# Designs tried in a protein design chat: miniprotein binders against UPF0696 protein C11orf68 (C11orf68). Part 5

Target 1, 235 residues: UPF0696 protein C11orf68 (C11orf68), of Homo sapiens (Human) (q9h3h3)
Amino acid sequence: EDGFTAEHLAAEAMAADMDPWLVFDARTTPATELDAWLAKYPPSQVTRYGDPGSPNSEPVGWIAVYGQGYSPNSGDVQGLQAAWEALQTSGRPITPGTLRQLAITHHVLSGKWLMHLAPGFKLDHAWAGIARAVVEGQLQVAKVSPRAKEGGRQVICVYTDDFTDRLGVLEADSAIRAAGIKCLLTYKPDVYTYLGIYRANRWHLCPTLYESRFQLGGSARGSRVLDRANNVELT

## First folded at step 8 (miniprotein)

Design m52 (from c5 with K51W)
Fold by ESMFold2-Fast, scan of step 8:
Structure m52 (fold): chain B 235 residues (1-235), chain A 92 residues (1-92)
Amino acid sequence: as target 1 above (235 residues)
Amino acid sequence: SVTIRVEIRKGDRTYRFYWVVDSPEELRRFIELILEWLRYLGVDEVTVEVWADSPEEAREIAEILRELFKELGFKDVTIRVEGDKVEVTGTL
């Protein structure tokens, strides 16, 4: 993990979401254009606020690839936040199960696999693999952070539409591994992000639902996915 | 090495997973674990596809998969062997 606080990371994420995005949209752009787009906008070279010598002169919040079937649906975030405030004042227990039900009730179901990589060839190569998997239909949507002025790792986020669909979450993990990704992956539901719940929260909730580790040199090649909350291996 | 693909149907959606095991001996243990796990998740149908190193190995793998599907209580088990490829489908 990086040394930044959860509050600082949340503020930066909100700013990035508000700034312009560089998007390859497979719903309107032929797949044959992808390789040229990836060459033009490698994430190790795209700067967060624009710089001489980078591909961008203007700020870029995220670099994203939308799959052909991608349909944005963040659910009822306002209703979720209102219900969360009511829950906090109600005296009802705040548990992973209660948050799960809140998310389901308000249709805030998306989640994401996260990987953190240092700027450079390995990041650009990993992103290209993920982007191709999205355009080819094995993944739904993904984004990668641009290069920060301070340096530090960049993040690739690979989204699934429903964090309660365990098979869908695991299918995405399999597709990420098939794309050649071997680093640690962590899976986080977006409900935690919308409610401002990060690693150091007062309810001691773990916003990471799953971890995926690539198996090297064992009897099977693939990933080991751990359910963090129940400490149970799923694969 | 043996390449394994598992297709899972739950409701209207199909999910696909890939693995590689080092030997047919490891295949039985690995598939048994996966099939038990999928029973726990409440899936409707499982198709296991295996690419073996020879037609002879494929036939032996088909027998292993048939026995495992039966032992774990799968219904309507269908087996297809074509050259080096084995495909077994069962329902829960």
Scores: ipSAE 0.159, ipTM 0.591, lowest interface PAE 5.4, mean pLDDT 83

Design m53 (from c5 with K51L)
Fold by ESMFold2-Fast, scan of step 8:
Structure m53 (fold): chain B 235 residues (1-235), chain A 92 residues (1-92)
Amino acid sequence: as target 1 above (235 residues)
Amino acid sequence: SVTIRVEIRKGDRTYRFYWVVDSPEELRRFIELILEWLRYLGVDEVTVEVLADSPEEAREIAEILRELFKELGFKDVTIRVEGDKVEVTGTL
């Protein structure tokens, strides 16, 4: 949840990343098997800790789909952390621009579109659409959180390889909309995640770079994308 | 409704975008804004594919796209119409 402390959010994310993942890997698995896998592991029913009656008997941190061309690269996260500490002690202003440069220097370039949905049919349908887009090559990789508590929202993360490549970020937004997704989307670079930039951070930075809202704008149905760092509409 | 797919090449990368508009009457202004934006970004090549509701509508859309690509300074413009599908490619 957005109201949690940065320490709590970081601890939960670390725990999920360390626990086993349920992965459909299109690099090694035929696309024809995706629908059966989605039916076996709907995110509304997969529980975080393997509750009785769920599809999983063991803890699951994330449910993920890897595209055929997916090549993971986290960059130099340790160098990023060291440089971040130096930046904070330097007295230099901490701005979106300085964080962007830090990320480029350390090759921590990945980012993600985030959507939060309540457990149920709409979440499972949204995830299935995203998963198919990944397997068909329209998106690179995506993951969704398992069900952690009653009534809590789950998150779908759709990754791009380079948050500084605006066309790539917008391409992913377009593919998400083409998959039938109409909820609010926000785009967060992984550098912000690694550095603990969440809502209500002490540097007063917006925790996301882009915001996408579905609407009937102008002559088109699609999304209106706002660049939050520069306060410029990209539609 | 009219479905629009835009493929953009910049350097070694190709990007794909999707939109739906309600009618050909609304298409001109929408595509003009998109093509102006892509020209501003310095892309190398743009392909606009439109799926119309009829072959007659597709021919109308092909003329709209021909005029827009010309007005916005695209080079080597190629137009293909196959049934209800229109494909226009231009370079910058």
Scores: ipSAE 0.343, ipTM 0.718, lowest interface PAE 3.5, mean pLDDT 84

Design m54 (from c5 with V43I)
Fold by ESMFold2-Fast, scan of step 8:
Structure m54 (fold): chain B 235 residues (1-235), chain A 92 residues (1-92)
Amino acid sequence: as target 1 above (235 residues)
Amino acid sequence: SVTIRVEIRKGDRTYRFYWVVDSPEELRRFIELILEWLRYLGIDEVTVEVKADSPEEAREIAEILRELFKELGFKDVTIRVEGDKVEVTGTL
């Protein structure tokens, strides 16, 4: 990612994960309450560290929506980290294939479609569309970053449960497009996040597996999805 | 507008896709692309459900889907038309 080293990005992500989250949980909250919740907590106005003039006075790490059928499964992250250290000291090549095998062995299979948007109406509108798709059952879970004190783009993350399942990844892309999203999307497995695979990483790996571009000029609402690892267009 | 829902079975998993198009011609082009892609991915079964704007349009769409499933080599093709709705299921 631009402007930071992999170490700084990992530290910032860890801090956000540990700070409190604002959550709309469709498993326990009626769907009819979503619009009021979205109006109360627009991501362009929720501040990372709190401000009496914003919707929050205390720090917020993430704003999230959980679908009715959402069941978290992070796998064995501790085992993954131990195996990663062993792999690095073994002298074996570090490739997309070896990372994929580590992820499968330790059941760290989740991944996410990422979109980066500037604070403002377009971000809030995109998030509202994604949140409604989650509550309506077309997506499983999503989160959006609050506005950082230093400014900059915010990120919406839309999760799938298995990055090795191409059909599942493409199903999520389709639902994102059906929700009205037209910006560039990239797909990143959580194993890459846990292991610090960002742009300009030490192993020269592409930090994302898929890229989705909106299908321009057609009546159909869809996209072109590229498998970056195999250089194959999937749609 | 024509609303399209595609359900795909591969092994023990089912995947769902949703689309909107403005005409039967757009539907033909779109579904042809999707079905060709699914053959590449090695799916077991696909069900295409379409909600048209009229029963007449639904009949037109049913004929389009019948021809596409046949041309692309799907087996055990079943087609059902109920009012403004069309459902086609096929296997590879």
Scores: ipSAE 0.000, ipTM 0.453, lowest interface PAE 11.1, mean pLDDT 83

Design m55 (from c5 with Y15F)
Fold by ESMFold2-Fast, scan of step 8:
Structure m55 (fold): chain B 235 residues (1-235), chain A 92 residues (1-92)
Amino acid sequence: as target 1 above (235 residues)
Amino acid sequence: SVTIRVEIRKGDRTFRFYWVVDSPEELRRFIELILEWLRYLGVDEVTVEVKADSPEEAREIAEILRELFKELGFKDVTIRVEGDKVEVTGTL
């Protein structure tokens, strides 16, 4: 009965991905419209399943901002899932390296920096900073979860196109810090999401690759980044 | 609260996941989204098991699931209601 929590999280993610999204698309919308859009749809007030007293009366799965150069490519997720089944039955060790190999083989390369914040001003302010960085071209794409019925923490996801490109991952971290974000960040490759690797997975894998902590005192990058799987500082 | 268990069969593979909602209305929305996704993925069979807060709620949920499976084109739909529990199976 392993993976109850991971399966629950996967189901929630699927439902959110399938519900309508509120999107600011910088490929087709002038940047001058962003501030009004952010004021209309603050993530602390947008409700997951809709409410007449909120900005939305209908369900919203995600609130997203697409950069001018955004070109989605999820790779071969079906082939990845088939290979994952074969790997599980093969007896090969299931490690970060093995999962990385599967992701590369099937071109499932995207990943994301995650930040979890309670509903309120701090969340809305953080999201506005991220959204502006996306529209200004410093980040590619980002999304934030709406307020859940139970009022738990919300998540901001900032995507990079290739989790194997360490420099690109670190540059995204720098751009997030430059946008004024000071909270803890963790980085998760989308291959882990597609394969259901969350907290308390049966293989005891760390569900994230990197952790970023804000630094005071004139650090050029604004943060210290740790490789969580190998316990090695990268910055 | 309403507890949902979904079992999906595709070829020789079986996938299972669990979810909790607060009302039959939330269940309708969640299941509609999941079943539409499963149609897109081309699964062979879906079984939805629900534990409701009462036998009356279970009967309401059975009607919701019956209609959703029908709307989304599932065939050979079977429905079983036992007290506060509902089980619906359909094929594609």
Scores: ipSAE 0.000, ipTM 0.162, lowest interface PAE 11.4, mean pLDDT 80

Design m56 (from c5 with R29L)
Fold by ESMFold2-Fast, scan of step 8:
Parts: C-alpha cells; structure tokens; sequence
Structure m56 (fold): chain B 235 residues (1-235), chain A 92 residues (1-92)
C-alpha cells in the first residue's frame, strides 16, 4: 500500500491531462460567451468517458478556463525529474525543504488551490464563480474535473505562477473567497505533482503546502491561511 | 454590503485582493488590519477601491479611508470619489 496510491493517482492525472479538454480561452473568446459555455458544460453533467445523456460523447480529461493573460510556464521539468532520481538514489532525507529547493533550482514554481465538491448544484455554482473570476482577470487559470464513472467528489484547481510567492498565493485565495467559495481549500505546488507526491506517499509528506479556511465575520482577511509544512500562519 | 478591491505594488509586481464586508464600521477595522499587514510586508504602493451601496455611503467610506491612510503614515495620498465608488492611493 505504501506508495501504491501515490502511483495510481499520478497515473490518473497523466491520463486526464492527455485526454481532450473542454476549454474556454479568454485570450481568443469574448467574455460575453462565458455564460452560454458554462450552461453547455456544467461539470456535474460532463462525464469523464462520455455517456448518452451527458453533454459530451467523447472522453474529457478537464474542463478549463484560461484568463486573458494566461501564459503557461512549467519550468525545467526534465531537469527536476533527473535531480529527483539522483536525490532518491543518494539516500539523503526527502523533506518539504528539499523539494522546495529542487523546484526553485529548476524553475518549477507553479501551484494550485484545490477544492473538492460533490457533483451537483453547489459544484456547478462554485465553478461558474471561479470561471467568471478568471475571465474578469482576478484569477489566472482554472480547471475542474469531469464526473467520474464511479461517482465521488470532483476537484476545482485554481493555478498561481509561483508557490514561493506568498502574496501571489494569498491573492488567489482572496479572489476565490470573493467569488463566494466558502469550503476548505488546500494548495499543492506542481513540483509535488511532477514528483508523484500524493496521498500516502512513501516519504509521509503532506501532499499540500497551504490550507485556507473560511471564517464568518471574525477574520481580518476573510480567511485563515496556514503554511502546513512550517506551521506558520500567513493570515 | 461593501465590495473592496486592494491593489498593491511591490517591486515590479502588482497583486490584487478582493473582499466583501457588511458595513462601513466593519470596513474600518478590516482595512486597518490589512494596511498594517501590507506595511509589515514592505509594499511600495497601495490602492484601495471600494464600491458602496450608495453615494452617501461612498462619502462616509472616503472619510474612513482618508483617516486610516493618514494614521498609518502613507505618503502621496490621493482620494477620488465618483458616485458610489471610492479610490484611495498611497505610497510607503
């Protein structure tokens, strides 16, 4: 079991990334078209592998919205993978700090806020809010998983360009909260994804770096954000 | 409810934060804590834009923001009120 779940989750992520995506690209599509697109492709109804009665007849890996300023930069993933293999072979301790150093060295800096919601109106409403924030320029890019054949929760991912830029991570959190999202959010740097750091990884690392909890009325900044690796409150 | 947009510049980067508060009283406490936080982080410039529910509320908010920017030592403070919108910019 140790490591099996992490490998399985990595394989699922790769498969979803390789399958077709449904994309609203604000770089080439007028913002006025967004509401019709959201109505056509609500994530609670879009199925992972296509199904009679769903909006899609073919597999969909992700439903995504790209902001007007979206410019993807994955860094040196090949260099990261080579350095990771060398580190594992060296027998040196693998810690959040070591992974952070590898990410910085290879410029693999992007990350994402994650929220997990059951299929239904709340998921579709949350996604619509996030999508509008992306198209309006308050967030850079976001995606949501389609409905799995087995059922279960779906995930909304909201990306930032640099997980080490505390202000940028908090900026995205603020925009998510302003869109009306009140559920627990966790933040995962893409370096963890590329290296297969998921639930039940063999190094017993927490698979997320930050967490955000909405607070009614009492929070100075609308939410409490914690750096889970260092036990430091960011807000 | 009052919608707040805070834009901060630090070096070559600009960051934007969005909040909603229920009243002008809540706004004062909330913005004071945010501006103190940004001061601690060493930001270069702060712009606070507020969308109120009425022009009267906007004028009340403009007074609150002027007082807060002054109390917290901001420089080159500019205040603009247009209808139900208030914009205040200051440097540190």
Amino acid sequence: as target 1 above (235 residues)
Amino acid sequence: SVTIRVEIRKGDRTYRFYWVVDSPEELRLFIELILEWLRYLGVDEVTVEVKADSPEEAREIAEILRELFKELGFKDVTIRVEGDKVEVTGTL
Scores: ipSAE 0.164, ipTM 0.604, lowest interface PAE 4.7, mean pLDDT 83

Design m57 (from c5 with V48I V50I)
Fold by ESMFold2-Fast, scan of step 8:
Structure m57 (fold): chain B 235 residues (1-235), chain A 92 residues (1-92)
Amino acid sequence: as target 1 above (235 residues)
Amino acid sequence: SVTIRVEIRKGDRTYRFYWVVDSPEELRRFIELILEWLRYLGVDEVTIEIKADSPEEAREIAEILRELFKELGFKDVTIRVEGDKVEVTGTL
């Protein structure tokens, strides 16, 4: 029973990236148009491969919102991949710290908060909150997957520019919580994605660097953030 | 309930956080934990903006913040109260 493979996940991600994206770009579109755009393209109704009965008749890979100040910087991905191949053949230990150093050396620093939600009102409401935070400037950029299968979970990705900047990662978490999101959040550096490191990998690396849990007890409303690499609560 | 906005300066970057608490007593403990956390992270400047439920509550909150910033070793502490809003700025 093989449930997950890195090749299958990589193929799905590549296909989504190659297909057209539905984008609200706050750099060129007035913020006043966002609510109409969100109503037109709720992620629970937008289908991955198109359907005349859905908002889209053609394939959609991702639904994305770009903030007014968004300026993408992916770093030196080619240099990172070459260094990773060299590391694998060197016999040196492959650890989270080694991978972090490769990412820093090659300036591949972006990462993302992930939330997985079932298709429906809660997903659409969460996405609308995130999209508004992006357009208002509290977050830089976000995307959500379209609906691929009935009952299958969809993912919202909220990006930060530097996974080593702990305050920046926590600032994004705070903005997500301020938008009304209460589900589990996990943070993954893009370096793991570029190197094809997923849940099941031979190096036993955990691609999740941080976890954020909404407070379930007490009077203060916020999140508890755990640094999984160092087993330290950031609160 | 009381809305808390925290703006942090570290080097040339500014970061913003948002929280909600139910009472001034809860606020004291919560702010104390936040300020200790920020000191651990080595931040340069902290500005806390609080929206209270009344001008009277805002004045009570201003005194709580004054005490906490002093107790935790912040410098150049400035406090402003305008209606139901309190702003406190301090440096480390």
Scores: ipSAE 0.012, ipTM 0.506, lowest interface PAE 8.8, mean pLDDT 82

Design m7 (from c5 with R5W)
Fold by ESMFold2-Fast, scan of step 8:
Structure m7 (fold): chain B 235 residues (1-235), chain A 92 residues (1-92)
Amino acid sequence: as target 1 above (235 residues)
Amino acid sequence: SVTIWVEIRKGDRTYRFYWVVDSPEELRRFIELILEWLRYLGVDEVTVEVKADSPEEAREIAEILRELFKELGFKDVTIRVEGDKVEVTGTL
């Protein structure tokens, strides 16, 4: 059953990636147009498959903002998947370290901070803060899921270039917090997404590498970041 | 309140972090934790910039940072105080 769930989640993710995206690209669009774009496409109102009552009449897979300096590098995903199949048939242990090495070998290094929020004002406000941070250059790129017909939480993904660069991952966490985000954040390397590592994975791997919790003591602000694999606090 | 920026250099890359704390005592605990963590990660250079509530508080914070950088084994420690602002740079 767990295997079936993971396959279903992977299929849903692929469908979203293949459908059209609504993109604010700061590399080609003036920053002054961002507020109007955010007002036109609030993620709580943009529907996954389009409908008369929403801002979109056609399907939307993701709503994204690209930073001015954003330069995508997805690595060799095809080589990664071939090596993954070989690893599974080889009898070698499947561990976080083995997956990390596979990702490094195939240059699939990107990862993302994830936040899950219910449709509504808090989601739209959080996304607006993240989008402004991207356009202002504090973050590289981000996307948010549209509203599903079934309801449920929507996800904001804030990407970093290299999940093995702990300083870069933590810099992104700080920028997210500076944008006013106070909810729980988890960090997932894209290699796990490409290989179908979710909550119900067959290898009993923790599906995220880091967890960030907002900490407020008096007027003090910050976040507690936990390395989940090693159970070590980083901040 | 005390505003803190920590700028870290590792190779050719620079990373910046931002925090706010209530007091110099809270700053001491927070920075000590961060500097220990950065030693573990093997960074090349750390610069801590602080904006205090007064020039007097800035001088207090400058002494706290001087002691912490020394205690944690940083080299080539430089410190600058300008009004309510403090900047301390050290290398590992």
Scores: ipSAE 0.000, ipTM 0.372, lowest interface PAE 12.9, mean pLDDT 82

Design m8 (from c5 with R5Y)
Fold by ESMFold2-Fast, scan of step 8:
Structure m8 (fold): chain B 235 residues (1-235), chain A 92 residues (1-92)
Amino acid sequence: as target 1 above (235 residues)
Amino acid sequence: SVTIYVEIRKGDRTYRFYWVVDSPEELRRFIELILEWLRYLGVDEVTVEVKADSPEEAREIAEILRELFKELGFKDVTIRVEGDKVEVTGTL
């Protein structure tokens, strides 16, 4: 809701990124092993710090699935951060367009669809669907948070390589819907994460660029996607 | 079940979409919405490939796709049926 909360979220995300990940890597592991791996590590049971009775005895930051063609590219994050400090000092307005330009200049283009689900069968089922889509080549890479001590909602992140490629963002949305996901999805570019754009940021920016809501159109697996930055319905 | 693969060209980039539906009737409704969506996005070329559960179902699906591509104003529509597979390509 405020600066403290945004900074706390950034610190937690950094800690999770630095702790070990449980990874199914389709670049080196046969697809036939996925179902056994999913059964061994359901996100509703994998605990953040290796609680007794969980599948893990050690801390886990993220549970991830890498697609066969996955090639990580973070861009020039250091250059982005330096330019961001200069921008804040310059007095130029900070808008979605300005941040987009900064991201393009420094090649920090990745982004992600986010979904928040309560721990349980529905989360595990949703994650299994997403993981299969990644291994089958319909999505590039995805991760899900482990269960927190307080038992709050967990997040599934489905990444795309270029948030400025609208068709690529919508392609990922379609693959998520095809996997049976019907909950609200929001899309956040990684540049916002690196620069600390969270809920209630000081620039009053919406922390996400796109929003996808499942809509019934007969039996159709449809979604309505809104471009939050330009206030335009895409579908 | 019916597996649907859609390949879209816009400029120099190609995009791929995958879906699964349970029947030809479900496919009709779903593909109609997707093709309308792609027209809205201003894509240049669309190829829809469907793998049916039988050659008979594939022929039924080919008729559905032929009708939809024509109704939605696609040009240069080509349709190919091979066993349980159907491929339709059209331009906008």
Scores: ipSAE 0.032, ipTM 0.442, lowest interface PAE 6.1, mean pLDDT 83

